VHH binders against Methionine aminopeptidase (map). Designs and how they scored, part 16

Target 1, 301 residues: Methionine aminopeptidase (map), of Saccharolobus solfataricus (p95963)
Amino acid sequence: MTEDELNKLLLAGKIAAKARDEVSLDVKASAKVLDICEEVESIIIENKAFPSFPCNISINSEAAHYSPTINDEKRIPEGAVVKLDLGAHIDGFISDTAITISLDSRYQRLLDASKTALEAAITNFKAGLSIGEIGRVIEKVIRAQGYKPIRNLGGHLIRRYELHAGVFIPNVYERGLGVIQSDSVYAIEPFATDGGGEVVEGKSITIYSLKNPNIKGLSSRENELIDFIYTRFNYLPFSERWLKEFSTNVDELRNNIKNLVKKGALRGYPILIEIKKGVVSQFEHTVIVKGDSIIVSTKSL
Below, E stands for the ipSAE of ESMFold2; O stands for the ipSAE of OpenDDE; V2 stands for 0.75 times the mean of E and O plus 0.25 times the DockQ between their complexes.

## First folded at step 4 (VHH)

Design x7S (from g01 with E103S; framework vhh_7d4b_2)
Fold by ESMFold2-Fast, scan of step 4:
Structure x7S (fold): chain B 301 residues (1-301), chain A 121 residues (1-121)
Amino acid sequence: as target 1 above (301 residues)
Amino acid sequence: QVQLVESGGGVVQPGRSLRLSCAASGFTFSYYDMGWYRQAPGKQRELVASISSSGGSTNYADSVKGRFTISRDNSKNTMYLQMNSLKPEDTAVYYCAAGRYYSWGLSYDYWGQGTQVTVSS
């Protein structure tokens, strides 16, 4: 990693932490999810970065992958447990972070479970350690508090313009995942639940990314949209809300997205829901491993 | 060390049945979502069926719904695809895959070598 690359990673982390910490204060019953995520994304852009993916607001049994749509009317319910998941990038150098806010004091212990698991994972995180041992630490902390970790969802290696770079950071002990590498960037993201400890895909899709820009048989307009997406977002996830410069016709945008997903040019990310509809908590930081140093780029300011 | 090995493919007449098996080793099978993909000549690879890590949730492509059944036995590290009422359009190489949800979608990190299924008269 160069000094310039490290500086961009640190700045992206600082900007994401700022947006997270400021906007989390606005997570209240009746608040529009659209307003919350537009505020997150505006803070990131005002600070001269770009969102590395659309702001996610996942409520109660939703673990991940809900981003508001154009003109979204969804509001935060009374007593909700809300996961706010966001990230920033500078020239593709990525940060990824999440916090859970509970509007119901009965879930405070569930929040503490994933929060303390993240703290324990970071404390034990070092080059040369088996990745599965981080999963052991997370599992132990969450189960000690009477909850289940989610076992089929976890953290990941991050590379430039690549949110998931082929290495999984588990929330349970697992063999064969390799060792933590120096000169690498990881997202560590414990999930705790009072449910079954497993996510499944729901039907709602609000987040997309470019999968294959070279699909044959596309119209001229479809190819223009692919070029627009690649130029602005590369292979990073995006929201339909970010395509307004391409077209202000919402029906045209949605039809084009649907057709491009069907043809394999775009990937859709279904919402992830706990298998037993248990409530889910999540906390997440981006960690930079540089020699013997562990730097939490997304720590609070 | 990680291996997924498909078996049970072959040549059958339309309307008949086949059962595919996928034997897994070298990882903790019960923690992974599993899927069956297929690829016919000149076509892109498509998801046929998937099953959650516990076996508590299954999903099917519209083209196979009601005809195919996916199942798994975590004690034996094995996934199955029961294929009934086979049609010529089911002819493809069938791949088993093991995956996890990273922050952005289900990633199938481990793949088998594939097994040929041919449905012809």
Scores: ipSAE 0.503, ipTM 0.776, lowest interface PAE 2.4, mean pLDDT 92

Design x8F (from g01 with W104F; framework vhh_7d4b_2)
Fold by ESMFold2-Fast, scan of step 4:
Structure x8F (fold): chain B 301 residues (1-301), chain A 121 residues (1-121)
Amino acid sequence: as target 1 above (301 residues)
Amino acid sequence: QVQLVESGGGVVQPGRSLRLSCAASGFTFSYYDMGWYRQAPGKQRELVASISSSGGSTNYADSVKGRFTISRDNSKNTMYLQMNSLKPEDTAVYYCAAGRYYEFGLSYDYWGQGTQVTVSS
């Protein structure tokens, strides 16, 4: 890791933390999810970074992967437990962070479970430690508070322009995941639930990424859209909301996206929902491992 | 260390049935979502069926829905694909895969070597 690379990672972390902390105050019953996510993304851009993925707002049993659509009318329900998940990048050097806001005091213990699990995981995080031991720490903390960790959703290794770079950071003990490496960047993201402790895919898809830019048999307009996507987002996840400069015709955009997913040029990411419809809490930080140093890039100032 | 071993492939006539098995070792099988993929010559690899870590949720490609059934036995670290009413277009190498969700997608961390299914007509 060069000093320039480290500085970009740290700055991306600070910008994401700023957007997270400021916009979380706007998470209230009746607020439009579109307004919240557009404010997050605006703060990131105003600070000379780009979103590393679309702002996610996942409510109650939704664990991940809801980003508002164009003209989205969805509002935060009364008493909701809301996961606000966002990230920034500078030249592909990525930050990723999340907090849960509860509008219902009855869920404070559920929030404390994932929050304290994240704190315990970071305290134990070091180069050379088995990755499965981080899962053991997270599992122990969450279960001690009377909840289940989500077993099949977790943190990940981050590389430049790669949000998930092939190493899984579990929320339960697991063998064979390797060891934490120096000069590496990880997202640590405990999920706690009062449900069954696993996620399944729902039907809604609001987030996409480029999968294969070289599909044959595309129309000229489809090829133009692929070029637009690659130029602006590389292989990072994007929202249809970010394609307004390509076309203001929403029906055209949606038809093109649907066809490109079908043809294998784009990947869609279904919403993730707790299997028993249990309420889900999540907290997440990006952690930089540099020698014996552990730096939480997304920590509040 | 980690292994997924497919078995049960072979040559069958159209309309017949086959049952594929995937035996897993070296990881905690019950924590992983499992899937069957297939790849025919000159075609992209496609997801045929998937099953959640507990077995409580399943998903099928439109081309096999109603004909194929995915199941798992976490006590035996084994996943199955019951393939009924086989068609020549089902001819492919079938791969067992074990995966988990990251933010933005299901990532398949472990793959088997594949088993050939040929439906002759």
Scores: ipSAE 0.546, ipTM 0.795, lowest interface PAE 2.2, mean pLDDT 92

Design y3D (from g01 with T28D; framework vhh_7d4b_2)
Fold by ESMFold2-Fast, scan of step 4:
Structure y3D (fold): chain B 301 residues (1-301), chain A 121 residues (1-121)
Amino acid sequence: as target 1 above (301 residues)
Amino acid sequence: QVQLVESGGGVVQPGRSLRLSCAASGFDFSYYDMGWYRQAPGKQRELVASISSSGGSTNYADSVKGRFTISRDNSKNTMYLQMNSLKPEDTAVYYCAAGRYYEWGLSYDYWGQGTQVTVSS
């Protein structure tokens, strides 16, 4: 890692933390999810960064992967438990962070479970430690508070323009995951639930990424869309909302996206829902590992 | 070391049944979603059926719905595919796979070597 690379990672972290902390105050019953996520993304852009992925706003039993669509009318329900998950990048140097807001005081202990687990994981996070031991720490903290960690969801290694770089950080003890590396960037993201402790895919897909830009037999317009996507987003996840400059015809745009997913040019990310419809809490930070020390790039302050 | 070992493939007549098994070792099987993929000569590999880590959720390709049943036994670290009313179009190498959710999608981290299923007259 160079000094320039480190500075970009730190700045991306600060910008994401700023957007998270400011916009979390606007998460209230009846608020439009579209307004919340457009505010997040606007703050990131105004601060000279780009979203590393579309703002996710997941409610109650939804754990991840809902981003509002064009003209989305979805509103925050009364008493909702809301996961706000967002990130920024500068030249592909990525930050990723999440906070849970509860509009129902009965769920405060559920929020404390994942928040305290994140704090414990960070305290124990260092180069040379077995990755599975971080899962052990997270599981112990969440279960001690009477909840289940989500076992099939977890954190990940981050690389330049690569949000998920093939190393999994578990929320339970697992063998064979390797060791934490120095000069590396990780997302640590405990999930706690009062449900079964697993997620399954739902039917809604609102987030996409480029999978294969070289599919044959595409129309001229489809190839133009692929070029637009690669130029602006690389292989990072994107929202249909970010394609307005390519086309103002929403139906045409959605048809093109659906066709490109079917042909394998784009990947869709289905929403993730707790298997028993349990309520889910999540907290997440990006951690930069530098020898015997770590830097939490997305920390408040 | 992680291993996924398929068994139960073979040659059968149309309309008959086969049961595939996938025995897992070297990882915490009960924490992983499992799936069966198949690949016929000259075709892309396709997902046939998947099952959540607890067994509480299953998904099937449209081509096999009503004919195939996926199941798992976490106490035996084994996943099954019951294949009924087999058709010549089901002829393929069948692979078992173990995966988990990351924040940005399900990744199949471990793959078996495959088992051949041939449906012929």
Scores: ipSAE 0.418, ipTM 0.713, lowest interface PAE 2.9, mean pLDDT 92

Design z3G (from g01 with S53G; framework vhh_7d4b_2)
Fold by ESMFold2-Fast, scan of step 4:
Structure z3G (fold): chain B 301 residues (1-301), chain A 121 residues (1-121)
Amino acid sequence: as target 1 above (301 residues)
Amino acid sequence: QVQLVESGGGVVQPGRSLRLSCAASGFTFSYYDMGWYRQAPGKQRELVASISGSGGSTNYADSVKGRFTISRDNSKNTMYLQMNSLKPEDTAVYYCAAGRYYEWGLSYDYWGQGTQVTVSS
């Protein structure tokens, strides 16, 4: 990692933390999810970064992967437990962070479980430690609070323009996941639930990424859309909301996206829902490992 | 040291049954979603059935729904596919896969080498 690269990672983290902390105050019953996520993305852009992925706003038993759609009318329910998950990048140097806001005081313990698990994971994070040991720390803290960690969902290694770079950071003890590397960037993201402790895919897909730009047999318009996506987002996840410059025809955009997913050019990310419909809490930070230093780039100022 | 080993394939007549097994080792089996995929010559690999880590959720391709049943025994680190009312179009190599969700999607991290199922009259 160069000093310039480190400075970009730190700035991306600071911008994401600013957007997270400011917009979390607007998470309230009846607020439109579209307004919340557009505010997050606007703050990131106004601070001279780009969203590293679409703002996710996941409610109650939804764990991940809902981003508002074009003209989305969805509103936050009374008493909701809301996960706000967002990130920024500068020239592909990525930050990723999440906070849970509860509008129901009965879920404060559930929020504390994932929040304190994240704090414990960061305290124990160091180069050379087995990645599975981070999962053990997270699992112990969440279970001690009377909740289950989500076993099949977790954090990840981050590389330039690569949000998930092939290393999984578990929320339970697992062997064989390798060791924490120096000069590396990780997202650590405990999920806690009062449900079964695993997620399943729902049917709704609102987030996409480029999977294969070299599919044969595409129309001219489909190839133009792929080029648009690559030049603006690279392989990072994107929302249909970010394609308005390509086409203002919502039905055309949605049909093109659906066809490109079917043909294998794009990947869709189904919403993730707790298997027993248990309520889910999540907290997440991006951690930079630089020699013996552990830097939480997304920590509040 | 991660291994997925399929067994139970073979040659059968139409209308008969086979039970495939997938024996897993080297990882915590109950933490992983498991799936059966198949690939016939000249066709893309397709998902046949999947099962959540706990066994509490199952999904099936439309072509096999009502005929195939997926199950798992986490105490034995084994996943099964009970295939009833087999048709010639079920002829394929069947692959066992183990995966989980990352923040940005389901990844099947581990794959078996496949077992051949041939349905012929």
Scores: ipSAE 0.496, ipTM 0.770, lowest interface PAE 2.4, mean pLDDT 92

## First folded at step 5 (VHH; framework vhh_7d4b_2)

Design n1 (from m1 with S53G; at its last look DockQ between E and O 0.93; V2 from the best seeds 0.00; counts 0 for: pae E 2.3 > 2)
Fold by ESMFold2, look of step 5:
Structure n1 (fold): chain B 301 residues (1-301), chain A 121 residues (1-121)
Amino acid sequence: as target 1 above (301 residues)
Amino acid sequence: QVQLVESGGGVVQPGRSLRLSCAASGFTFSYYDMGWYRQAPGKQRELVASISGSGGSTNYADSVKGRFTISRDNSKNTMYLQMNSLKPEDTAVYYCAAGRYYKWGLEYDYWGQGTQVTVSS
């Protein structure tokens, strides 16, 4: 890792933490999810970074992968448990962070479960440690509060322009995942639930990424859209909300995206929903492993 | 250390049935979503069916709905694909896969060797 790369990672983390901490105060009943996520993304852009993925705002049993659509009218329900998940990048050097806000005090212990699990995981995080032991730490904390960790969703290794560079950071004990590597960047994201402890795909898809830019048999317009996506987002996830400059005709835009997913040029990220419709909490930080030390790039000031 | 071992492939006549099995070892089977994929010559690999770690949720490709049934027995670390009313278009190499969600997508980290299913008229 060069000093310049480290500085970009740290700055991206600081910007993401700023957006997270400022916008979380606006998560209130009846607030439009579109307004919340656009404010997150605006803060990131105003601070000279780019969102590393579309702002996620996932409510109650939704664990991940909802981002507002164009002209989205969805509002936060009374008593909601809201996951705000966001990130920034500078030249492909990525931060990823999340917080849960509950508008219903009865869920405070559920929030505490995933928050304390994150803190415990970070305290134990070091180069050479078995990755599965991080899962054991997370699992122990969450189960001690009477909840289940989500076992088929977890954190990940991050590389330049790669949110998910292969390595899985589990929320339960697992063998055979290898060891934490020095000079590496990881997202650690405990998920806790009062449900069954696993996620399944829902039907809604609001987030996409470039999968294969070299698919043959595309129209001229479809190839233009692929070039637009690659130029602006590389392989990072994007929202239709970020494609308005390409086309102001929303129906045409959505049809082009649908066709490119069908043809294999793009991948979609369906909403992830707790299998028993249990309520989900999440807290997440990005950590940088440098030599024998850990830097939490997304920590609050 | 991880192994996915497929069995049950072969040659069958149209309209008949075949049952594939996938025995898993080296990982905590119930934590993984499992899937069956197939690939015919000259075509892209496609998902046939998938099943959640608990077995509580299944998905099927439209081309096999109503004919194929995916199941798993977590006490035996085994996944199954019951293939009824087989058609020549089902001819392909079938692969067992195991995966989990990285936040940004289901990724199948473990794959079997594949087994040939041939439906010959």
Scores: ipSAE 0.579, ipTM 0.830, lowest interface PAE 2.3, mean pLDDT 93
Fold by OpenDDE, look of step 5:
Structure n1 (fold): chain B 301 residues (1-301), chain A 121 residues (1-121)
Amino acid sequence: as target 1 above (301 residues)
Amino acid sequence: QVQLVESGGGVVQPGRSLRLSCAASGFTFSYYDMGWYRQAPGKQRELVASISGSGGSTNYADSVKGRFTISRDNSKNTMYLQMNSLKPEDTAVYYCAAGRYYKWGLEYDYWGQGTQVTVSS
């Protein structure tokens, strides 16, 4: 990792943290989720970065992957537990962070479970440590609070222009997951729930990414859209909201996206739902491992 | 150390049934979503069915809904695919896969070598 790379990572983290901390204050009952996410993304852009992915705003039993669509009228309900998940990147150097806001004081312990677990994970995070041991740490903390860790959803290795680089950071102990590597970037994101401790795919898809730009048999317009996506987002996730410059016809745009997903050119990410419809909390930081040092790039200033 | 081993494939006539098994080892089976994929000659690999770690949730491709049933026995580290009313279109190599949800969807980290299913009169 060069100094320049590190600086980009750090700046990206700082920008994400800024967006998170500012916009999290706007999470309140009856607020439009679209307004919140647009604000997040605007802050990131205003600070000369790009969103790593569309702002996620997942509510109650929704664990992850809800991002507002074009003209989304969804609002935050009373008493909601809201997960705000966002990231900024500079030149592909990615940050990833999340915070949970509860509009119901009864869920404070649930929030504390994942928040404390994240802190514990970071405290124990070091090069050479078995990744499974991080899972053990997280699991112990969450269970001690009387909640369940989500077993099949967790953190990940981050690389340039790659949100998921093939390493899973679990919320439970697991064997054989390898060791934490120096000069690597990880997202640590404990999930806690009062449900079953497992997520499943919902029916809705609001986030996409380029999967295969070389699919044959596409129309000229479809190919244009692929080029548009690739040029702007590369292989990072995107929202239909970000494609307005390509087409102002929402129905046409959605149809093209749908077709490209069917044809295998795009990947859709379903909303993840807690299996027993339990309420979910999440906290997340990006951690840079540099030798014996750990840097949390997304920590608040 | 991780291993997925498919079995139960073979040649059957249309309308008949087969039951595939996938024996897993080398990882915590119950923590992983499991899935069956298939790939026919000249076609892309496609999802047939998936099942959550606990078995509490299943998903099927439209082409197999009502005919195929995915299940698992976590005590035996085994996943199954009951295939009824088989059609020639079901002919493919069937692969067992194990995965987890990373932040951005289900990723299958482990794959079996596949088992051949042939449906022909």
Scores: ipSAE 0.401, ipTM 0.742, lowest interface PAE 1.7, mean pLDDT 95
ESMFold2 (binder alone), look of step 5: mean pLDDT 87; pTM 0.879

Design n2 (from m1 with S53G W104F; at its last look DockQ between E and O 0.87; V2 from the best seeds 0.69)
Fold by OpenDDE, look of step 5:
Structure n2 (fold): chain B 301 residues (1-301), chain A 121 residues (1-121)
Amino acid sequence: as target 1 above (301 residues)
Amino acid sequence: QVQLVESGGGVVQPGRSLRLSCAASGFTFSYYDMGWYRQAPGKQRELVASISGSGGSTNYADSVKGRFTISRDNSKNTMYLQMNSLKPEDTAVYYCAAGRYYKFGLEYDYWGQGTQVTVSS
């Protein structure tokens, strides 16, 4: 990792943290989720970065992967537990962070579970440590709070222009997951729930990514869309909201996206729902491992 | 150390049934979502069915709904695919996969070597 690369990572983290901290204050009952996410993404762009992925705003039993669609009228309900998940990147150097806001004081302990777990994970995070041990730390904290960790959803290795680089950071102890590597970047994101501790796919898809740009048999317009996506987002996740410049016809755009998903050119990401419809909390930071040093790039200033 | 081993494939006539098994080792089986994929010659690999870690949730491709049933026995670290009313179109190499959800979507970290299923008259 060069100094230039590190600087980009740090700046990306700082920008994400700024967006997170500012917009979190806007998470209120009856607020439009679209307004919140657009504000997040606007702040990122105004600060000369790009969103790593579409702003996620997941509510209650929604654990992850909801991002507003074009003209989304969804609003935050009373008493909601809202997960705001966002990231900024500079030249592909990615940050990833999340915060949970509860509009119901009864869920404060749930929030504390994942928040404290994240802090504990970071405290123990070091090169050479078994990744499974991080899971152990997270699990212990969450369970001590009387909640369940989500077993099949967790953190990940981050690489340039690769949000998920093939290493899973679990929220439970697991063997054989390898060790934390120096000169690597990880997202640590404990999930806690009062449900079953497992997520499943919902029916809605609001986030996409380029899967295979070389699919044959596409129409001219479909190929044009693929090129548009690749040029702007590479293989990073995107929202239909970000494709407005391609087409102002929302129905046409959605149809093209749908067809491209069916044809295998695009990947769609379903919303993840807690299996027992439990309420979910999440906190997340990006951690840079450099030698014996750990830097939390998305830590608040 | 991680292994997924498929078995149960073979050659059958249309309308017949097969039951595939996937024996898993080297990881905590119940923590992982499992899935069956298949790939026919000249075609892309496609999802056939998936099942959550606890077995509480299943998903099927439209082409196999009503005919195929995915299940798992966590005590045996084994996943199954009951394939009924098989059609020639079901001919493919079937792969077992294990994965978890990352930031976006299910990522299958582990794959079996595959087992051949051939449906022909």
Scores: ipSAE 0.610, ipTM 0.828, lowest interface PAE 1.0, mean pLDDT 95
Fold by ESMFold2, look of step 5:
Structure n2 (fold): chain B 301 residues (1-301), chain A 121 residues (1-121)
Amino acid sequence: as target 1 above (301 residues)
Amino acid sequence: QVQLVESGGGVVQPGRSLRLSCAASGFTFSYYDMGWYRQAPGKQRELVASISGSGGSTNYADSVKGRFTISRDNSKNTMYLQMNSLKPEDTAVYYCAAGRYYKFGLEYDYWGQGTQVTVSS
């Protein structure tokens, strides 16, 4: 890792932390989810970075992967437990962070479970430690509060222009997952729930990425969309909200996206829902491992 | 060492049944979503059915819905695919896979070697 690469990681982390901390104050009943996520993305862009993925805003039993659609009218309900998940990048050096806000004090202990688990995981995080031991730390903290960790969703290795680079950081103990490596960047994201402790796919798909730009048999318009996506986002996730410059006809745009997913050019990411419809909390930081030390790039300013 | 071992494939006549098994070892089986994939010669590998770690949620490709049933027995570390009313178009190598959700998407970390299913007419 060069000093310049580290500085870009740290700056991307500070920008994501700024967006997270500022916009979380606006998470209130009746607020439009579109307004919240666009403010996150605007802060990132105004600070000369790019969103590393569309801002996620997931409510109650939705664990992950909802981002507002074009002209989205969804509003935060009374008493909601809201996960705000966002990231920034500078030249492909990525930050990834999340916070849970509860509008119902009954859920404070659920929030504390995932937040404390994150703090404990970070305290124990070091090169050479078994990855499964991070899962043990997270699991112990969450279960001690009377909740379940979500066992089939977790953190990940991050590489330049790769939000997920092939390593899973679990929320439960497992053996045989290898060790944390130095000169590496990880997202650690405990999920806690009062439900069954696993996620399943819902019906809604609002986040996409380029999968295969070389699919044959596409229309001229479909190829233009692929080129637009590749030029702007490469293989990073995107939202239809970021495609307005390509087409102002929303129905046409959505049909093109749907067809490109069907033909294998794009991948869609369904919303993840807790299997028993339990309420989910999440807290997440990006951690840089350098030698025997760690740096939390997304720590609060 | 992680292993996924499929069994139960074979040659059958149209309309008959087969039951595939996938024996898992080397990892905590109940923590993983499981899937059956198939691949015919010259074709792209496709999802046939999937099942959550607890067994509480299943999904099926349209082409097999109502004919195939996925199940798992976490006490035996084994997943099954009951394939009824088999058709020639079901001919393929069937693969067992195990995975979890990363930030964006289900990713299958472990794959079996496959078992051949041939439906002759």
Scores: ipSAE 0.657, ipTM 0.854, lowest interface PAE 1.5, mean pLDDT 93
ESMFold2 (binder alone), look of step 5: mean pLDDT 88; pTM 0.891

